# Designs tried in a protein design chat: VH-VL binders against L-rhamnose mutarotase (rhaM). Part 32

Target 1, 108 residues: L-rhamnose mutarotase (rhaM), of Ligilactobacillus salivarius (q1wre3)
Amino acid sequence: MTVRLGQIMHVNPNYYDEYEKRHSDLPVKFPEMKKALKEAGAHNYSIYLDKKTGTLFAYLEVDDMDKYKAIAEMDACKEWWAYMAPLMDTNPDKSPVTFDLPEVFHLD
Key: E = the ipSAE of ESMFold2; O = the ipSAE of OpenDDE; V2 = 0.75 times the mean of E and O plus 0.25 times the DockQ between their complexes.

## First folded at step 15 (VH-VL; framework fv_bebtelovimab)

Design j7 (from i2 with heavy chain Y52E; at its last look DockQ between E and O 0.75; V2 from the best seeds 0.59)
Fold by ESMFold2, look of step 15:
Structure j7 (fold): chain C 108 residues (1-108), chain A 122 residues (1-122), chain B 109 residues (1-109)
Amino acid sequence: as target 1 above (108 residues)
Amino acid sequence: QITLKESGPTLVKPTQTLTLTCTFSGFSLSTWGMGVGWLRQPPGKALEWLAEIEWDDDKRYSPSLKSRLTISKDTSKNQVVLKMTNIDPVDTATYYCAHRRGYSEGFAFDIWGQGTLVTVSS
Amino acid sequence: QSALTQPASVSGSPGQSITISCTATSSDVGGYNYVSWYQQHPGKAPKLMIFDVSNRPSGISNRFSGSKSGNTASLTISGLQAEDEADYYCSSYAGDDTVFGGGTKLTVL
């Protein structure tokens, strides 16, 4: 079953442009990440930025949550996190500090 | 075993363009995640990072010097070239090229060349 | 001015432990978790001793260790030896560039 995910992360305000650039690098520099996201059925993946606060709002849909969660164990994902870490708030393992949002409304 | 060697002029005049070549062996700059950086150290002063070029030709430059710097590579020759325009006596320094592997190593430079001293006439 | 502050010099006797500090002074130094330490003997190229705060490259003695608390990273050298006498530089990768500290001259007494 397809799951809709809403998430908040935070980017350092000095690096908004670099954040956009590095995110656009994902399919080119990290092709295994793109492949893994596709295999999990990740789609409609959008990230929005509130430039007043550095807050990032992510929305995506995932068809296979087990495959999606398994991405975190990939060497390629650890390199992707390390690549992004200088720009944003991260956990000790370099993953983005992420707050999952409950969905409060959906219209088909 | 990874080795790097800097080459170029040892004495340059103000306003000239400095061209430095890093020739390396023991790795390919086409290998995923590999990078080569340029750094310098003025006599008696701290190290300063200048630029980096990566396996996929992505480039980064020191913000204070970016208008004067151009980095390029020739993967078939195992070479990385740094050009610095409008040279000034404050650019007198030992110039190093250095290898960087994988992003999970924190963008650190693990193997360095011996360095080449470039003196800019005063 | 450097965004990373190191003491100009430190000293210790053979067999002792010493610590060199590296403190971020600018709020623009994001991602301070990428601190590296380099050793440089006179006339020689720098040598990477510690990367990503506390990791040692292969071939680096376990006498060298790194840590971080708040905005301050530390390099600790235990069992101090005469060959440890050198300049030590911290560096941090923040955003899209690398910044170096001013260096610390270690004297083994």
Scores: ipSAE 0.554, ipTM 0.868, lowest interface PAE 2.0, mean pLDDT 91
Fold by OpenDDE, look of step 15:
Structure j7 (fold): chain C 108 residues (1-108), chain A 122 residues (1-122), chain B 109 residues (1-109)
Amino acid sequence: as target 1 above (108 residues)
Amino acid sequence: QITLKESGPTLVKPTQTLTLTCTFSGFSLSTWGMGVGWLRQPPGKALEWLAEIEWDDDKRYSPSLKSRLTISKDTSKNQVVLKMTNIDPVDTATYYCAHRRGYSEGFAFDIWGQGTLVTVSS
Amino acid sequence: QSALTQPASVSGSPGQSITISCTATSSDVGGYNYVSWYQQHPGKAPKLMIFDVSNRPSGISNRFSGSKSGNTASLTISGLQAEDEADYYCSSYAGDDTVFGGGTKLTVL
């Protein structure tokens, strides 16, 4: 079953361009992270930036939520978090502070 | 055991290009996550970050000095080279190269060379 | 003018605890969750004492500790010893650069 996720994060206003740039590094520097996302069936993964507030809105669809959740435990993910952390609001473990949004409407 | 050592001219004239070489051991810039940075410290003044290069040839420069700096690496020789153009007496400083920790290890320079004093004078 | 502000000097007697502050005073400083502290004795290269605000590298005395509140990071040295007399620099790593404080001279009385 495919699950749709909506998430809010925050990026430092000084690093909007760097944030975008570093995502291009994901498949190259962090291929295991990309692979894990694909294996979890993550697709239609997009992140939008409100440059007025530094608010990031992420949307993705996941076919296997168990595999998706397991990604957070991977060393590859922790490295990715560490890589991105200087640009973002993070938790003590360097994971991005993320707010999950409830889906209040969907149209196929 | 990680070690780094700076080499290059200790006396340069204004307007010249300063070329410094960092030779290191104990790690490889072919290893994922590895980085090497250049820093300097004018006599009696604070530390200043200049540039950094990573294992994948990604480069970072001080915004104020970017136009004057070029950093490169020779992985086979375990060397990192820093070039600084249009040198001025204000650039007189002890120059350090240092090993940068990996991402998950924190972003810090944990091992430093002894530094080399570069004096800019006519 | 440094993007990170430190007191020019601090002093303490042996056995005391002292704290050195590091405040981000520039809007250009990002990623202030990545604060490092370096110790530097005269004529020597800096030595990493604290990274990621509060972590000690292996071999660093537990007398050194780091913390952060708001835009101010702090290095605390407990049980002050004569050998602790040195300059201390804070730094912050961001996505595109690294910045250093102006340094603090610690005198052990």
Scores: ipSAE 0.513, ipTM 0.878, lowest interface PAE 0.9, mean pLDDT 94
ESMFold2 (binder alone), look of step 15: mean pLDDT 89; pTM 0.924

Design j8 (from h1 with light chain A24G T31G; at its last look DockQ between E and O 0.75; V2 from the best seeds 0.00; counts 0 for: pae E 2.3 > 2)
Fold by OpenDDE, look of step 15:
Order: C-alpha cells, then structure tokens, then sequence
Structure j8 (fold): chain C 108 residues (1-108), chain A 122 residues (1-122), chain B 109 residues (1-109)
C-alpha cells in the first residue's frame, strides 16, 4: 500500500542554494541512497523551500514503508545525513530534524 | 599509512602565480569520500583554509580567496595542485596539504603534510 | 570568512586541567557539530586532536576532550603534561567553507 508522507525540515538561510545543489549530488555521490529510496518505492518525492523562514516541506509517496524505515539504518543514509548536516537543523546523530505532518485532506 | 608532501617554489615574486603540488600516498582520490585540502599559515599567525577537492572533482574555495585560487587533481599520479594568482608579500606562509576525513568522520583534516614555506619577495 | 575567537594564551601546571574556548556564531560553531581541534608544536604540522566536537581520533590521549554549548566549543586537557605545551586551533566546517580560530598558546608551567 502506498503511503503519502509530508515532512517539515529546516535549512540554514545562508545555504539555500547549496542545499539545492547538494540534492543534485544525491544520485551521483550517493547512488546507494537513491537506490534504497527507489527500492522502498519512493516516488513523487519533492522538497519545497520557504526562503522567508528556511522551512522545507517534503512530500513523497512510499510503496514499502518497512523498507523506507530501514533506510535510516543504512550506512548510505548516514553518509547522506552527514553530508547534508552542515546545511540544516540536525539531531545529535546528524539526521535532519524532521516533523511529520498529518494528512488532513487528499483528492485523487 | 597516509602521507602527503608539498612541493613547489619556495620563493616567488609579487604578481606571479604560485603553483604548489601535493603528492600523497596511502589513499586514492578515486575512492569515494576522499578529499584533499590546502591550508596555509603565515609566520607566527593562525591557520587558514584555502581549498578542497574531492574524489568526484567537486571543488571548494575560501570565499575571500576564491577569485585567485584553482585546485585540481591528477588521480593517476596521486597529486593535487593548487594555483594562486596575483601573489603578494601578504601571501608569505607555510602551505600545507592535508587529507580530509569522510562525511561521517567530521570533515576534519586528519593527516597533514610537513608544509612548505613560500616567501613572496621582490 | 571570519575567524573563530580563541583566547590568545592559557597556562597550567602539570597535572592540572585547562580549558580552551572557541567562540563562533550560529552559522558555524553554534549551528553544527563539525568542530575540530588541532595541536601544533613549533615548526611542526598541525595534528588532529578532536573532531565532531567531542570525538578523538585513534591514538589520541583520553586526556583530551571536547564539548560545545551554544556558540562556544571547548577543548579540555586533563592531567596536563609538559608535552601538551603547544598551539591549539579550533575549526568549524559549515556548508560552504572551513574556518579556523586564531589559535591559543598553551604554556605548561
């Protein structure tokens, strides 16, 4: 079953462009991370930036939530987190501080 | 065992271009996550980061010196080259190249060359 | 690229503990946990002592420890020894560059 996820993160106002740039590095520098996302059935993955507040809104659809959740335990993911950590709010383990949003409406 | 060694001219004239070469062993810049940086230290002064090049040819420069710096690599020779244009006496310093730790290792420079003193004088 | 702020010098007697501060901003030290510390003896290259605020590379004495609070990182050296006399530099990696402190000269009395 496909699950829709909405997430809030925050990026440092000094690094808006770098944040966008480094996402272009994902498939090239971190192919295992991209592969893991694809294997979890992640699709329609988009991130939006509010440049006034540094707020990131991420939306994605996931076909296999078990595989998706398992990504956080992968070395590839931890490397990606470490790579992105200098740009954004992170937890002690360098994972991005993420707020999951409840879906309150959907229209196919 | 990782080792790095700086080479190049030790005396340069103002307005010239300084070219320094870092020759390293114990790792390859074809290996994922590997990086080599250049730093300098004027006599009796603090360390200053200059540039970084990564295994995938991604390059970073000090904002204040970016317009004067060019970093490149020759993976087959295990060499990294730094060029600095329009040299001035204020650029007199010991120049270091250093191995950079991976992303999950804090981006720190863990192994350094011995450094080479470059004096800029007319 | 503004340098991080360190005290010019600190001193201590053998066996004592000393702390060196490194103050930055919310855009570097305060914003991220990519703070490193380097030891440098006269005429020698810097040596990495601490990375990621509080982690020691292999071979580094556990007398060296790091911490951070707000925009200030700290290097603590316990059980001070004569060999610890050196210059110490803090560094912070931000999103686009690396910045160093002005350095602190540690004298062992």
Amino acid sequence: as target 1 above (108 residues)
Amino acid sequence: QITLKESGPTLVKPTQTLTLTCTFSGFSLSTWGMGVGWLRQPPGKALEWLALIEWDDDKRYSPSLKSRLTISKDTSKNQVVLKMTNIDPVDTATYYCAHRRGYSEGFAFDIWGQGTLVTVSS
Amino acid sequence: QSALTQPASVSGSPGQSITISCTGTSSDVGGYNYVSWYQQHPGKAPKLMIFDVSNRPSGISNRFSGSKSGNTASLTISGLQAEDEADYYCSSYAGDDTVFGGGTKLTVL
Scores: ipSAE 0.498, ipTM 0.871, lowest interface PAE 1.0, mean pLDDT 94
Fold by ESMFold2, look of step 15:
Structure j8 (fold): chain C 108 residues (1-108), chain A 122 residues (1-122), chain B 109 residues (1-109)
Amino acid sequence: as target 1 above (108 residues)
Amino acid sequence: QITLKESGPTLVKPTQTLTLTCTFSGFSLSTWGMGVGWLRQPPGKALEWLALIEWDDDKRYSPSLKSRLTISKDTSKNQVVLKMTNIDPVDTATYYCAHRRGYSEGFAFDIWGQGTLVTVSS
Amino acid sequence: QSALTQPASVSGSPGQSITISCTGTSSDVGGYNYVSWYQQHPGKAPKLMIFDVSNRPSGISNRFSGSKSGNTASLTISGLQAEDEADYYCSSYAGDDTVFGGGTKLTVL
């Protein structure tokens, strides 16, 4: 069953353009990440930036949450996190500090 | 196993373009995650990063110097070339090329060439 | 003019522990940035000793350790030995730029 995810992250205001550039690098530099997201059925994946605050709002849909969660254990994911880490708030393992948002409304 | 060596002129005149070549062995710059950077160290002063080129031809330059720098590679020859325009006596330094592998190693330079001193006449 | 501040020199006797500081800002050492430490003997190229604040590359003695608190990173050398006498540079990766400290000359007495 498809799960809808809403998330907040934070990017350093000095690096908005670099964040966008590095995110566009994902399919080229990190093809195993693109493959893993596709295999988990990740789709309608959008990230929005509020330049007043540095807040990133992510929305995505995932068909297989077990496969999606397994991405975090991949070597390619560790490299992707390390690549993005200088631009944003991260945990000690370099994963993005992410706040899950409850869904309060949905209309097909 | 991994080795890098800098080559180029040792004496240059102001306003000229400095061209430095890094020749390396023990890795391929076509391999995912591999990068080669250039750094310099003026006599008695701190290290300064100049530029980086990666396996996928992604290029990065020191913000303060980017208008003067061009980095390129020839993966079949295991070479990276740095050009620096409009040379000035303050550019006198030992120039190093260095290897970087994978982003999870902190964007750090793990193996360095022995360096080449470039002196800019006054 | 270095972006990262290190003491110009430190000294210690064989067997002692010494610490070298590296102070930056919230946009480099204190932020989301990587910190590395390099050892450089006279006339030689730098050698990577510590990356990502506290990680040792393969082959580096566990006498070398790194840490960070706020905007200050630290390199600690325990069991000081004569061959540790060298210049030590910290660096921080800030965005798409690597910045270095001014260097610290370690003298083993």
Scores: ipSAE 0.519, ipTM 0.864, lowest interface PAE 2.3, mean pLDDT 91
ESMFold2 (binder alone), look of step 15: mean pLDDT 91; pTM 0.934

## First folded at step 16 (VH-VL; framework fv_bebtelovimab)

Design k1 (from j3 with heavy chain R101T; at its last fold request DockQ between E and O 0.85; V2 from the best seeds 0.81)
Fold by ESMFold2, fold request of step 17:
Structure k1 (fold): chain C 108 residues (1-108), chain A 122 residues (1-122), chain B 109 residues (1-109)
Amino acid sequence: as target 1 above (108 residues)
Amino acid sequence: QITLKESGPTLVKPTQTLTLTCTFSGFSLSTWGMGVGWLRQPPGKALEWLALIEWDDDKRYSPSLKSRLTISKDTSKNQVVLKMTNIDPVDTATYYCAHRTGYSEGFAFDIWGQGTLVTVSS
Amino acid sequence: QSALTQPASVSGSPGQSITISCTATSSDVGGYNYVSWYQQHPGKAPKLMIFDVSNRPSGISNRFSGSKSGNTASLTISGLQAEDEADYYCSSYAGDDYVFGGGTKLTVL
């Protein structure tokens, strides 16, 4: 079943332009990541930036949460995290610090 | 075994454009994750990063020198070229090219060329 | 990113342990910092000793170890040997550029 995800992350305010560039690199430099997201049925994936705070807001829909969660174990994902880590708040494994937001409204 | 070697002029005059070539073996710059960087070290001074080019032609430059630098590659010849414009005596240094490790390997320069001393006349 | 400060020199006797510090002059508001250490003998190219704070490349003696606390990274050399006499540089990759420390001359007494 499709799950709607709302998430907050943080980017270092010195690197907004670099964040946009590196995120645009994902389909080109990390084609295995793009493929895995598609296989999990990830779609309507948008990331918004509040430039006053460095707050990133992500929205996406995922059809297969098990496949989506499995992405974290891929070597390509660990490379992607390492690539993005210099720009963001990160966990010890270099994944981005992410806060899930509860959905409070939905309209079809 | 990865090896790199710098080549180019050893003596240049102010205002000239310095062109340095890095010729390497033991890896291909078309292989995912591979990169080649240029660094320099003035006599008796610290190392300074100049530029980086990656397998997908992504290019990065030191912020303080960006307007003077151009990096390019010829993957078929296993070469990377650095051009630096408007040379002056402060640019006298040993210039190195180096292999850059992958992202999960820490963005490090793990194998270096022997270096080439470039002297700028006063 | 911030400048990196190292002591100009350190010394130790054979068999001792020594530590070389590398301190960022300020902290950024976020982002992971990839710290590396390089050894350079006179007239030679730098050699990578430690990457990503504490990892050793293949072929590097386990006498070399790295750590970080706050804004300070440290290179520790145990069982000091004459061949360890060299200049040591820390480097940081943060954001999208590289910065090197000023270097530390290690003298083995």
Scores: ipSAE 0.722, ipTM 0.908, lowest interface PAE 0.9, mean pLDDT 92
Fold by OpenDDE, fold request of step 17:
Structure k1 (fold): chain C 108 residues (1-108), chain A 122 residues (1-122), chain B 109 residues (1-109)
Amino acid sequence: as target 1 above (108 residues)
Amino acid sequence: QITLKESGPTLVKPTQTLTLTCTFSGFSLSTWGMGVGWLRQPPGKALEWLALIEWDDDKRYSPSLKSRLTISKDTSKNQVVLKMTNIDPVDTATYYCAHRTGYSEGFAFDIWGQGTLVTVSS
Amino acid sequence: QSALTQPASVSGSPGQSITISCTATSSDVGGYNYVSWYQQHPGKAPKLMIFDVSNRPSGISNRFSGSKSGNTASLTISGLQAEDEADYYCSSYAGDDYVFGGGTKLTVL
């Protein structure tokens, strides 16, 4: 079953462009990460930036939540986190501080 | 075992372009995550980072010196080249190239060349 | 990024513990800072002693340890030995720029 996820993160105001650039480079620099996302059935994955506040809003759909959750345990993901850590708010393990949002409305 | 060695002129005149070459072994810049950086140290002064080049040809430069620096790699020769234009006596320093650790190792410079002293004098 | 400030010099007697601080001018970094420490003996290239705040490379004595609190990173050397006399530099990597401290001269009395 496909699950829709909405997430909030925060990026350093000094790295808005760098954040965008690194995501554009993700398929090339971190092909295993992209592969893992695709294998988890992640699609319609978009991230929006509020440049006034540094707030990131991520939306994605996931077909296999078990595989998606397992991505966090992959070395490729940890390397991606390490790469992105200077650009954003992170937990002690360098994973991005992420707030899951409840879905309060949906229209097919 | 990783080794790096700097080569190039040890005496340069002002306004000229300094070209330094880093020849390394023990790793390849065709390998994912690998990087090589250039740093310098004026006599009796602190270390300063100049530039970094990665396996995918991504390049980073010191903000204050970016306009004067060009870094490039020749993977087949295991070489990284740094060019610095408009050299000035203030650029007199020992220049180092160094291997940069991977993403899981804090992006530090873990192995350094012995350094080469470059003196700028008219 | 912000400059890093180190004490110009520190000293200690053999067997003592000393700490070298590395303080960023700004306490609001807005991201993770990778801190490394380098040891440099006269006429030699720098040697990596600590990476990512508190990790020791292989072969580095466990007398060297690193920590961070707020905008200050610290290098602690326990059981001070004569061979520890050297210059020590902290460095910070913030994603696109490497910044080094001014260096600290450690004298073993």
Scores: ipSAE 0.866, ipTM 0.946, lowest interface PAE 0.5, mean pLDDT 96
ESMFold2, look of step 16: ipSAE 0.716; ipTM 0.904
ESMFold2 (binder alone), look of step 16: mean pLDDT 90; pTM 0.936
OpenDDE, look of step 16: ipSAE 0.695; ipTM 0.913
ESMFold2, fold request of step 17: ipSAE 0.711, 0.599; ipTM 0.905, 0.878
ESMFold2 (binder alone), fold request of step 17: mean pLDDT 90, 90, 90; pTM 0.936, 0.938, 0.936
OpenDDE, fold request of step 17: ipSAE 0.863, 0.862; ipTM 0.945, 0.945

Design k2 (from k1 with heavy chain L52Y; at its last look DockQ between E and O 0.69; V2 from the best seeds 0.67)
Fold by ESMFold2, look of step 16:
Structure k2 (fold): chain C 108 residues (1-108), chain A 122 residues (1-122), chain B 109 residues (1-109)
Amino acid sequence: as target 1 above (108 residues)
Amino acid sequence: QITLKESGPTLVKPTQTLTLTCTFSGFSLSTWGMGVGWLRQPPGKALEWLAYIEWDDDKRYSPSLKSRLTISKDTSKNQVVLKMTNIDPVDTATYYCAHRTGYSEGFAFDIWGQGTLVTVSS
Amino acid sequence: QSALTQPASVSGSPGQSITISCTATSSDVGGYNYVSWYQQHPGKAPKLMIFDVSNRPSGISNRFSGSKSGNTASLTISGLQAEDEADYYCSSYAGDDYVFGGGTKLTVL
């Protein structure tokens, strides 16, 4: 069953433009990431930036949460994290610090 | 097995364009994750990063020198070229090219060329 | 990126351990800093000794170790040998560019 995810991350305010640039690179530079997201049924994936605070707000829908969670173990994902790490808040393993948000309203 | 070597003029006049070539072996810039950087070191002074170029032609430049620098590659010749315009005596330095490690390997410069001294007449 | 401050010189006797510091001196916040250390003997190209704070490239002696605490990275050389006498540079990759420290001259007494 499709799951809707809302998430918060943080980008260093000095690197807003570079953050956007590196995300535009993802489909071409990290094609295995694009493939894995599609295989998990990730879609309607948008990331919004509040430039006042550096807050990133992500929304996505996922058809297969097990496949989505498995992405974290891929070598390609670890390379993607290492590529993004200089721009944002990360955990010790260089994954982005991510806060999941509960959905409080939905309208089809 | 990775080797790099810098070549180009050793003496240049102010206002000229400096063109330096890095010729390398032991890796290909057509391979995912491969990169080459250019750095310099004025005599008796600290190292300074100038630019890097990656396998997918992604390029980055030192902010203070960005308007004067152009980096390019010829993957069939295993070469990277750096051009620096409007040369000034303060640009006198030893210029190095270096292999850049992958992202999960720390964005480091692990293998360097021997360097080439470029002297700008005053 | 922030400037990186290293002591101008450090000295030690054969067999001692010494530590060279590398401190970021700006209010830059957030983002991961990839710290590397380079050794340079006179007239030679730099040699990578440590990458990503604490990792040694293949072929680098385990007498060289790296660490980071707060804004300060450290290179520690144990069991000093005469051939360790060189200049040592730290570097940081953060955001999309590199900054190098001013260098530290290590003298083995």
Scores: ipSAE 0.607, ipTM 0.895, lowest interface PAE 1.8, mean pLDDT 92
Fold by OpenDDE, look of step 16:
Structure k2 (fold): chain C 108 residues (1-108), chain A 122 residues (1-122), chain B 109 residues (1-109)
Amino acid sequence: as target 1 above (108 residues)
Amino acid sequence: QITLKESGPTLVKPTQTLTLTCTFSGFSLSTWGMGVGWLRQPPGKALEWLAYIEWDDDKRYSPSLKSRLTISKDTSKNQVVLKMTNIDPVDTATYYCAHRTGYSEGFAFDIWGQGTLVTVSS
Amino acid sequence: QSALTQPASVSGSPGQSITISCTATSSDVGGYNYVSWYQQHPGKAPKLMIFDVSNRPSGISNRFSGSKSGNTASLTISGLQAEDEADYYCSSYAGDDYVFGGGTKLTVL
């Protein structure tokens, strides 16, 4: 069962380029994180940035939500969060402050 | 136990290039997450960060000094080298190299060398 | 990354608690997640006292604690002792550089 997720996050206006650059580090510095995402069946994963507001919009599709949710407990994920935390709004555990969006329309 | 030690000239003339070497033990820059930074402190003044290098050869420099700085590593020798061009008397300071903690440990400099005083004079 | 401002000096008597503030000039929420504090005695290298705002390295006395509210991080030293007399520096890492405060001289009266 594939689930579509839409999420809102926020990045610091001083670090738009660094935010993009560090995602290129994901497969190199955090291969376990990338692997976990793939194993959860994450695909069509895209993040868009509104440079006027610092708003990030993330869209992804997930085949196994249980595996996807379990990623948050992985050390690799926690390291990734720590790596990205200097750039964006985070919770006390360094996870990005994320707002889940309801899907109000879909067309195949 | 992690240790670091700075070496290089203690007296440099203006316009010359300063080359400092950090020799460390107790960790390897082939290990994921490891990093080494250079900092300095003019006599009676505040600490200033200069540069750092990571295990994967990722490098960062102070924005104000970037054009003058080059940091490099020799993993096989457990050494990190800092070069600073066009030296001026204002660059007179104690120079430190330090071990940087991992990502989940807050990117702090937890272990420092004893520092080496570099005096720039004609 | 914004500059960090510390008071030039603070003082206290043995047994008292003192607090050193470290204030960022901008509302850099992300960059201010990683605040560290360093102690430096005359002629010595800095020593890490607090990392990631409020964490204490092993071997550091529990008399040292860190906190943050808004754009101000604070180092608190309780049960002040003569040996605590030193310079204290705050720092912040924002992912691409480090900034340091101007330092605070702590005098134990």
Scores: ipSAE 0.725, ipTM 0.916, lowest interface PAE 0.8, mean pLDDT 95
ESMFold2 (binder alone), look of step 16: mean pLDDT 90; pTM 0.938

